# Designs tried in a protein design chat: VHH binders against Uncharacterized protein AF_1724. Part 19

Target 1, 305 residues: Uncharacterized protein AF_1724, of Archaeoglobus fulgidus (o28550)
Amino acid sequence: MEEKFRNCILGLAVGDALGMPVEGLSIENIRQLYGEVRDFLPSPYGDLNAGEWTDDTEQMVVLAESILETVYFDPENFAERLKRWFLETNSRRIGPSSTKAISNLMRGVHWTRAGVFSDTCGAAMRVAPIGLVYHFSLNLVERYAEISARVTHTGTAAIGGAVAVAVAIACNVLDFSDEEMLEEVLRRVEAYDNLLAEKIRYANEISDRDVEYAVEKLGNSISSLDVVPMAFYSYFAGKDFEESLIKAVNAGGDADSIAAICGAIKGAKGFAIPERWLEGLKDREFLEELATKLYELHMRIVKLT
Below, E stands for the ipSAE of ESMFold2; O stands for the ipSAE of OpenDDE; V2 stands for 0.75 times the mean of E and O plus 0.25 times the DockQ between their complexes.

## First folded at step 10 (VHH; framework vhh_7ocj_1)

Design j4 (from g3 with T100V D107Y; at its last look DockQ between E and O 0.85; V2 from the best seeds 0.00; counts 0 for: pae O 8.6 > 2)
Fold by ESMFold2, look of step 10:
Structure j4 (fold): chain B 305 residues (1-305), chain A 119 residues (1-119)
Amino acid sequence: as target 1 above (305 residues)
Amino acid sequence: QVQLVESGGGLVQAGGSLRLSCAASGSIFEIDAMGWYRQAPGKQRELVAAITSGGDTYYGDFVKGRFTISRGNAKNTVYLQMNSLSVEDTAVYYCAAKYVEGDRYYYYWGQGTQVTVSS
């Protein structure tokens, strides 16, 4: 079980770092510049080196450190940690909805009101620690994922996307089949956003089609309505971690988020991450320690119950 | 554009105190946070202290309770009271303001003021 925690956290960071250089590019642009992205590349803008990740992984760490401190999810603590992160981060890649919500928090707006009405994927991309730590109760995973999303996002697809990702991770840690996991995800997501649920279902149905077809049908924008279904498509379409992540990255658009989410879900299932990607990953040891701490927290909570 | 003017740096003996001041002027958009960052030669710039427009304060871990940030009466001025200074506090201290406009975030930096702590 500890290995699934490790591969979920590392898989998220690997996906983020793989997608980082091609964020915002179309499939055609990626083909012209690189052919097919299969390994870490430096940012074309000079802000990040190969193997470095972005706000996806940074915010996942913020959420992880919040629950490591409070044991159970505390949205006030998470909001405080987001403000500190915003003051300390060197990232130039902070998503627009998170930026606006954190500004509201800094101006004294309570976390229950600071979130913005937006469907961007910032809540889904960071939620993995909730799915890992609280996997003993899918209802708790759903509740905490929803609340964590509301700190920054109030759009129904954003909230539903966070629920989808957290529940998928929890199901995979519990060794659900893909069919069982999808059933749990869809049943819960339907209550938040019907279109998102339908697009996730369709992502499974088209898993035998190529990435270009999937992007045409599902989209690759920063919206949770695009990113989350594309991450599920990539998860279902790849036979192993490597194949899923290569499909996710080469979808283009919000590639780092698509690949981060895909990597988290695939890693939570226990798929091994190629060693060459782990060797090139920024702060690998820190992320491994984080995963161990999350696993130890889970074990502590289960003992207390 | 916001313009930041720092003052109050200088040379001080270890164990001593300094008070830094920063005033913001110009076309002031609503500022989300003001604070101080420092950079020693060959090192990365790091957060010393910040105060948000909502009144929350944040300190870098190295501060260890020795520094206090406060807001001036005009709300466009911040102060950093620095006590129990050590040689490791020697750096250029930059005032900074952060704000969000049109879903982007911006930094304004002062010119910096040198703080030198002698044994």
Scores: ipSAE 0.571, ipTM 0.850, lowest interface PAE 2.1, mean pLDDT 92
Fold by OpenDDE, look of step 10:
Structure j4 (fold): chain B 305 residues (1-305), chain A 119 residues (1-119)
Amino acid sequence: as target 1 above (305 residues)
Amino acid sequence: QVQLVESGGGLVQAGGSLRLSCAASGSIFEIDAMGWYRQAPGKQRELVAAITSGGDTYYGDFVKGRFTISRGNAKNTVYLQMNSLSVEDTAVYYCAAKYVEGDRYYYYWGQGTQVTVSS
């Protein structure tokens, strides 16, 4: 179980870092520039080096640290930490919805009203710690995923996306089969967004198709309606961690988020992360320690229940 | 769009105090937060203290209660009271304003003021 925590957190960061260079690019552009991306690359814009990760991982860390402080998820604490992070970070890749929501928070708007009506994937990309720590109750995972999403995003697909990812991670940690995991994810996601649920289902159905077909059918924009299904496609389409992430990254578009989510879910399943990616990953030790702390927290909670 | 003017830096002995001031001009109504950063030679710039438009304050981990950021009577002014200064606090201190426009945000920076703490 601890290994799954580790692989989930590192998998998220690895996916983020792998996708970072090709964020915003089409599949065609990626082919033209790189052929197929299989390893870390620096940002073509010069803002990040190879192996560095973006706001996806940063916000995941913020959420993780919030959970570590409060034991049970506290949206007020999470909101405060987001504000702090936002002030401290030099990242220029923060999503527009998150930026606006956090700005609202900074202006004194309560977290229940600060979220913006957006379906972008900011909530889904960061939600992994919830799926990990609280997997002892899928209902709790769903509830916390929803609340955590609403701090910044109030679109049904954004919320549903966060739920989908968190539940998938929890199911994988619980050693559900892929079929069982998918069934659980779909059942819960349908309560928030039917279209998202259908697309996730379809992502599994087309897992034998190539990435070009998947992007054509599912999309690869910053919307949770695209990112989350693509992440699930990549998860199902790959036989191991590496193959899944390569598919995710080379999908282009919001590649860092697609790959981050895919990496988190695949890692939670227990697939090993290639050592070459771990060696090149920014702050690997920090992330490993973070995963350990989350695992320890989980164990503490379970002992008390 | 936003201009920041800093003052109050200088040389102090360890254990001493300084008060930095920053005045913003321009489109100040759209500023989400103002704060102070510092950068020592060979080190990365780091947050010292920030105050949001809503009045929330944030401090770097190294501050440990030694510094206090506050807003002046005018919305466009911020102060940083620094007490119990140590040699490790020696750096160029920059006033900053975080400005949000649409889906983008920008940092505006002052020219920086040198703070030197002698042993």
Scores: ipSAE 0.013, ipTM 0.319, lowest interface PAE 8.6, mean pLDDT 92
ESMFold2 (binder alone), look of step 10: mean pLDDT 82; pTM 0.825

Design j5 (from g3 with E101T Y105W; at its last look DockQ between E and O 0.90; V2 from the best seeds 0.81)
Fold by ESMFold2, look of step 10:
Structure j5 (fold): chain B 305 residues (1-305), chain A 119 residues (1-119)
Amino acid sequence: as target 1 above (305 residues)
Amino acid sequence: QVQLVESGGGLVQAGGSLRLSCAASGSIFEIDAMGWYRQAPGKQRELVAAITSGGDTYYGDFVKGRFTISRGNAKNTVYLQMNSLSVEDTAVYYCAAKYTTGDRWYDYWGQGTQVTVSS
């Protein structure tokens, strides 16, 4: 089980770092520039080196550290840690909805009101620690994922996307089949956003089609309505971690979030991460230690309950 | 355009105190936070202290209760009281302001003021 925690956290960071250099590019642009992205690349803007990750991984760490401190999810603690993160980060890659929500928090707006009405994927991209730590109760995973999303996002697809990702991760740690995991995800997501649930279902149905077809049907914008279904498509379409992540990255658009989410879900199932990607990953040891701490927290919680 | 003017740096004996001040001026719509960051030679810039417009304060772990950030009568002025200084506090101290408009955010930095703590 500890390996699933490790591969979920590392997989998220690997996906983030793989997608980082091609964020905003179309499939056609990626083909022209690279043919197919298969390895870490430096940012074309000079802000990040190959193997460095973005706010996806940074905010996942913020959420993880909040849970490690409070044991059960505490949205007030998470909001405080988001403010501190915003003050300390050097990232230029902070999403628009997170930026506005954290600004509201800094101005004294309570976390129950600070979130912005937006469907961008910022809540889904960071939610992995909730799916990992609380996998013993899918209902708790759903509740905590929803609350964690509301700190920054109030759009129904943003909330539903966070629920989808957290539940998928939890199911995969529990060794659900892909069919069982998908059923559990869809049942919960439809209560938040029907269109998102339908797109996730469709992502599975078209998993035998290539990435270009999937992007045409599902989209690759920063919206949870695009990112989350594309991450599920990539998960279902790849036979192993490597194939899924290559499909996710080469989708373009919000590629770092698509690949981060796909990597988290695939890693949670226990798929091995190619060693060449782990060798190039920024702060690998820190992320491994984080995963171990989350695993030990889970074990402590289960023993107490 | 936002301008930040720091003052109060200088040379001080270990165990001594300094008070830094910073005033923001220019095209200020709404500042989310103001604070102090420091950078010693060969090290990365690190948060010393920040105060948000909502009134919350944050301190770097190394501060250990020795420094206090506060706001002046106008919300565009911030002070850093530094007590019990040690040689390890020697650095350039930068005032910074973070503000947002819509879904975009901006960092503004002062020119920095040298703090040197001698044994």
Scores: ipSAE 0.677, ipTM 0.887, lowest interface PAE 1.4, mean pLDDT 93
Fold by OpenDDE, look of step 10:
Structure j5 (fold): chain B 305 residues (1-305), chain A 119 residues (1-119)
Amino acid sequence: as target 1 above (305 residues)
Amino acid sequence: QVQLVESGGGLVQAGGSLRLSCAASGSIFEIDAMGWYRQAPGKQRELVAAITSGGDTYYGDFVKGRFTISRGNAKNTVYLQMNSLSVEDTAVYYCAAKYTTGDRWYDYWGQGTQVTVSS
């Protein structure tokens, strides 16, 4: 179980870092520039080096640290830590919805009203710690995923996306089969956004198709309606961690988020991360320690119940 | 655009105090937060203190209650009262203003003021 925590957290970061260079690019552009991306590359804009990760991982860390502080998820605490992070970060890649929500928080708007009506994937990309720590209750995972999303995003697909990812991670940690995991995810996501649920289902159905087909059908924009299904497609389409992430990254578009989510879910399943990626990953040790702390927290909570 | 003018830096003995001031001028949009950052030679820039437009304050872990950020009477002025200064606090201190326009955020920086704490 501890290894799954580790692989989930590291998988998220690896996916983020792998996708970072090709964020915003089309599949065709990726092919022209790189052929197929299989390893870390620096940002074409010069803002990040190979192996470095973006606001996706940063926000995941913020959420993780919030949970570590409060034991049970506290949206007030999470909101405060988001503001702090925003003041400290140099990232220029923060999503538009998150930016606006955090601005609202900065201006003194309570977290219950600060979230923007948006379906972008900011909540889904960061939600992994919730799926990990609280997997002893899928209902709790769903509840916390929803609340955590609402701090910044209030769109049904954004919320549903966070729920989907968190529940998937929890199910994987619990050693659900892929079929069981998908069934659980879909059942819960349908309560928030039926279109998202349908697209996730479809992502599984087309898992035998190539990435081009998947992007054509599911999309690869910053919307949770695209990012989350694409992540699930990549998860199902790949036989191992590497293959899944390669598919996710080379899908282009919001590649860092697609790959981050895919990596998180795949890691939670227990798939090994290629050593070459781990060796090149920024702050690997920090992330490993973070995963350990989250696992220990989980164990503490369970012991108390 | 926005200009930030800093003052109050200088040389002080360990245990002493300084008060930094920052005033924003120019095409000022609604600033979401103003704050102070510092950078010592060979080190990364780090947050010292920030105050949001909503009045929330944030401090670096190293501050430990020694510094206080506050707003002036003017909307876009901030002060940093630094007490119990130590040699480790020696750095260039920068005033910063962050604001959001639409779906993007921006930051402006002052020229920086040198703070030197002698033993």
Scores: ipSAE 0.883, ipTM 0.954, lowest interface PAE 0.5, mean pLDDT 95
ESMFold2 (binder alone), look of step 10: mean pLDDT 80; pTM 0.820

Design j6 (from g3 with E30S G60A; at its last look DockQ between E and O 0.88; V2 from the best seeds 0.81)
Fold by OpenDDE, look of step 10:
Structure j6 (fold): chain B 305 residues (1-305), chain A 119 residues (1-119)
Amino acid sequence: as target 1 above (305 residues)
Amino acid sequence: QVQLVESGGGLVQAGGSLRLSCAASGSIFSIDAMGWYRQAPGKQRELVAAITSGGDTYYADFVKGRFTISRGNAKNTVYLQMNSLSVEDTAVYYCAAKYTEGDRYYDYWGQGTQVTVSS
């Protein structure tokens, strides 16, 4: 179980870092520039080096640290830490919805009203710690995922996306089969957004198709309606961690988020991360320690119940 | 779009105090937060203290209650009272403003003021 925590957290970061260079690019552009991306590359804009990760991982860390502080998820604490992070970070890749929501928070708007009506994937990309720590209760995972999303995003697909990812991670940690995981995810996501649930279902159905087909049908924009299904497609389409992530990254668009989510879910399943990626990953040790702390927290909570 | 003017830096002995001032001009109504950052030679820039437009304050862990960020009568001015200074606090201190326009954010920086703490 501890290894799954580790692989989930590292998988998220690896996916983020792998996708970072090709964020915003079309599949065609990726092919023209790189052929197929299989390893870390520096940002074409010069803001990040190979192996470095973006606001996706940063916000995941913020959420993780919030949970570590409060034991049970506290949206007020999370909101405060988001503001602090926003003040500290040098990231230039923060999503528009998160930006606006955090701006609202900084202006004194309570977290219950600061979230923007948006379906972008900011909540889904960061939610992994919730799926990990609270997997002893899928209902709790769903609840916390929803609340955590609402701090910044209030769109039904954004919320549903966060729920989907968190529940998937929890199910994987619990050693659910892929079929069981998918059933659980779909059942819960349908309560928030039917279109998202349908697209996730479809992502599994087309898992035998190539990435081009998947992007054509599911999309690869910053919307949770695209990012989350694409992540699930990549998860199902790949036989191992590497293959899944390569598919996710080379899908282009919001590649860092697609790959981050895919990596998180795949890691939680227990798939091994290629050593070459781990060796090149920024702050690997930090992330490993973070995963350990989250696992320890989980164990603490379970012992108290 | 936003200009920041800093003052108050200088040389001080360990245990001493300084008060930094920053005045913002321009599109100040879109400022979400103002703060102070510092950068020592060979080190990365780090947040020292910040105050949001909503009035929330944040301090770096190394501050340990020694510094206080506050606003002037106008929201466009911020002060950093630094007490119990140590040699480790020697750095260039920068005033910064977080500016949001729509769904985009911008960082504006002052010219920086040197703070030197002697042993």
Scores: ipSAE 0.890, ipTM 0.957, lowest interface PAE 0.5, mean pLDDT 95
Fold by ESMFold2, look of step 10:
Structure j6 (fold): chain B 305 residues (1-305), chain A 119 residues (1-119)
Amino acid sequence: as target 1 above (305 residues)
Amino acid sequence: QVQLVESGGGLVQAGGSLRLSCAASGSIFSIDAMGWYRQAPGKQRELVAAITSGGDTYYADFVKGRFTISRGNAKNTVYLQMNSLSVEDTAVYYCAAKYTEGDRYYDYWGQGTQVTVSS
């Protein structure tokens, strides 16, 4: 089980770092420049080296450290840590909805009102620690994912996307079949956003189609309505971690988030991450230790219950 | 858009105190936070202390209670009272302001003021 925690956290960071250099590019631009992205690349803008990740991984770490401190999810603590992160980070890649919500928090708006009505994927991209630690109760995973999203996002697809990703991760740690995991995800997501649930179902139905077809049908914008279904498509369409992540990155658009989410879900199932990607990943040992701490927290909670 | 002017740096002996000041001018509406960052030669810039427009304060762990950030009258100034200084505090100290407009954020930086702590 500890390996699943490890591969979920590392998989998220690997996906983020793989997608980082092609963020914002169309499939056509990626094909013309690279043919197919298969390995870490440096940013074309010089801000990040090959193997370095972005705000997706940074905010996941913020959420992880929050629950390591509080044991159970505490939205006040998470909001405080987001403010500190925003003040401390050297990242030049912070999502638009998170930026606005954290600005509200900085101005004294309480976390229950600071979130913005937006469906961007910032809540879904960071939620993995909740799915890992609390997998013993899918209802708790759903509840905490929803509340964690509301700190920054109040759009129904953003909240539903966070629920979808956290529940998928929890189901995969529990060794649900893909069919069982999808059923749990859809049942919960449809209560938040019907269109998102429909697109996630369709992502599974078209998993035998190529990435270009999937992007045409599902989209690749920063919206949770695009990113989350594309991440599920990539998860279903790949036979292993490598194939899923290559499909996710080469979707283009918000590729780092699509691949981060796909990597988290695939890693939670226990698929092996290619060693060449682990060798090149920034702060690999820190992320491994973070995963170990999350596993130890889970074990502590289960022992106390 | 925004100009930040630091003052108060200088040379002090270990154990001493300094008070840094930062005045903001220009288009200063909608500032989310103001704070102090420092950079020693060959090191990366790091947060020292910040105060949000909502009134919350944040301190780096290395501060260990020795520094206090505060806002001045009219809220366009910020101060950093630094006590119990040690050689490790030697750096250029920068005043910064974070501003958000819509979906973008901006950092405004002063020119920096040197703080040198002698053993």
Scores: ipSAE 0.675, ipTM 0.885, lowest interface PAE 1.4, mean pLDDT 93
ESMFold2 (binder alone), look of step 10: mean pLDDT 81; pTM 0.821

## First folded at step 11 (VHH)

Design k1 (from g3 with V5Q Q44E L47F G60A F62S G72D S86K V87P; framework vhh_nb_b201; at its last look DockQ between E and O 0.82; V2 from the best seeds 0.78)
Fold by ESMFold2, look of step 11:
Structure k1 (fold): chain B 305 residues (1-305), chain A 119 residues (1-119)
Amino acid sequence: as target 1 above (305 residues)
Amino acid sequence: QVQLQESGGGLVQAGGSLRLSCAASGSIFEIDAMGWYRQAPGKEREFVAAITSGGDTYYADSVKGRFTISRDNAKNTVYLQMNSLKPEDTAVYYCAAKYTEGDRYYDYWGQGTQVTVSS
């Protein structure tokens, strides 16, 4: 089970770093510039080197460190850590909804009111630690994913997207089949956003179609309504970690988030990550230690119950 | 445009104290936080301390308990009281103002002031 924690955390970071250089590009632009992205590339904007990740991984770390400190999810602690992260980070790639919500927090708005009405994918992209640590209760995973999303996002697709990703990760750690995991995800997501649930279902139905078709039908914008279904499509369409991540990255648009989420879900299933990607990944050892700490936290919680 | 005017740097012996100040002027609407960052030669610039518009203060672990940040809103000035200084605190210290406009965040930086702690 510890390997699944490791591959979920590393898979998220690998996906983020793979997608980073093509963020905002169409499939056509990616083909023209790169052919097909299969490995880490430096940012074309000069802000990041090959193998470096973005706010997706940074915020995942913030959430992970919050629950490592509090054991249970504490939204006030997470909000405090988001403010600290915003002050400390050198990142120039911070999502718009997170930016607004953290500004509210810095002005003294309580976390229950600081979140903004937005469906961008910032809550879904970071949620992996919740799915990992609390996988012993899918209801708890859902509740904590929802609350963690509300700190920054109040849109129904944003909240539903965080629930979808966290539940998928938890089901995969529990060794659910893809069909069992999808059923559990859809049942819960329907309560938050029907269109998101419909698009996740469709992502599975079209998993035998190519990436261009999937992007046409599902979208690749920063919206959770696009990112989360595209990540599920990529998860279902690839036979292993590498194939899924290559499909996710080459979707373009918000490619780093699509690939980060896909990598987290695929890694939680236990798929091996290509060593060449791990060798090139920024702060690999730190992320491995983080995953170990999350696993040890889970084991501590299980011992208490 | 926000202008930041730093002062208070200099040379001090280990164990000594310095007080840095940063006066903000110009377009200071919607500032979310002001703070201090430092950069030693060959190292990446790092966070030292910040105070948010909501009044909360944050410190890097390496300075907590030794440094205190405060704000005088009437003068739009932020201070960093630096006590029990160590040679490891030697760096150029930059004042920064962080603000949000629309969905984007921005910062403004001072020119930096040298702090040198001799052993």
Scores: ipSAE 0.695, ipTM 0.894, lowest interface PAE 1.4, mean pLDDT 93
Fold by OpenDDE, look of step 11:
Structure k1 (fold): chain B 305 residues (1-305), chain A 119 residues (1-119)
Amino acid sequence: as target 1 above (305 residues)
Amino acid sequence: QVQLQESGGGLVQAGGSLRLSCAASGSIFEIDAMGWYRQAPGKEREFVAAITSGGDTYYADSVKGRFTISRDNAKNTVYLQMNSLKPEDTAVYYCAAKYTEGDRYYDYWGQGTQVTVSS
C-alpha cells in the first residue's frame, strides 16, 4: 500500500513534468518538433527546465500539506494554503479559473463563494491526496473531492472530474479491478455530470484505438470534459506506466494535466515508474517523503477508527 | 499600470530594526495583495511577507516573530517592520503587488532597497 502512495504521488509529478514541454501543442506540432516525446524536455518558453513540474504538482502538494495538517480535509485550511502558495510560487502557468478563485479569496470572499463557475481541470489534477488518504471510505473520498473542487471550481464537470480521479485512485489502492474501478467511478460521476461519465466510459471503449482518434473524440483542451477522459483513455490504453504516460503526453493540448492525472491513477494501481524518469524528476526526495507522510496519516486515521 | 516606490532600507547592526515602506500608485483597485520579497547575492528571490486586500497576512518561516507587515489603505502604503535583524537577512528587498485583471494575474515590482545587517 505504501508503494502505491509513492507511485501515485511520483507518477503525478512525472506526468506533469513530461507533459509540461508540449502543453498547448497539437499532436502534429509535437511530431514535427520532437517526433515522439519519451523523456523530460525543457520548456520551450524557458520558464522550466527538464524534469521540473508545473502548478499541477504544486497544487497537489498544497492539498497534501493541508490534509497533513488537518488530518481530515478542511476546505478553509485548503483555501488559506492556496492563497499562501499563490503568493510564494513563481509559476506562470496557473489556470484562469484558479487565478480568479484565489483572487476572490484574497479579497476576503469566503471559500464557499470564491469558486468560479468553470469546468477547467484544476480540481481534478490536484486531488490525488484525497483518493490516497481517505480510500478507507469511497463516500468520504467523493465528498472531500467535491468540496475541494468547489473551493476554486463550481462547474459540474470540474467537480465530477475531481470525483472521478479521486475515486479511481482510491479504488486502485484498494486493488479493485479496472472494471470494478470504472464501474465505481461512473456510478459516482453520473451524479454530477452525465456527459463526463459518458466520455469516461467511451475512453475505455476506445482504449484500443490510437491517440489521434482519442483526441478527436474526447478532446484535449483545458476542460475537465476533455482532460479527465483523455487521462482515463491513456490509463486503459497503456500496458504499463511508461506506455500510458507516453500516450498521455503525446496527445498534446493540456498534456501536463492529462499526463499528471494518468500518472496518478496508474501509479496508484502499483505500476512501476521507469527509473530514468525518477532520476530526472525535480525534488524526487521531497515527493517521496510527502507520499510517506500521507501513508502514515492514512494508517493513523484507520487505527483510530 | 501600478507603480511601487520603496523606502527605509539601509545599514543596521545585528539585533537592530528597520522599517520598510512601499507606496503604490496607479490603477491599484485590482490589487489582490502586496508584499515583500528579498534576494541575497548568489541566491534566488524568496518570499518574505504579504498582506492581502482582505487583510490576511503571511510570513516566511525565517522571519516569523521578527517581521510584521501592515497596511495603510488611506496612503496605499504597505510597511514591513523588521526587528531582531540578522546577518542572513542581508538582501535587496523588493516590494511586490499581485494584480488580477479578469482571469489573468500580474506581478508588479519595485526597484528594490538594500538592507545590510552587519555582525
Scores: ipSAE 0.890, ipTM 0.957, lowest interface PAE 0.5, mean pLDDT 95
ESMFold2 (binder alone), look of step 11: mean pLDDT 83; pTM 0.842
ESMFold2, look of step 12: ipSAE 0.655; ipTM 0.880
ESMFold2 (binder alone), look of step 12: mean pLDDT 83; pTM 0.840
OpenDDE, look of step 12: ipSAE 0.890; ipTM 0.957

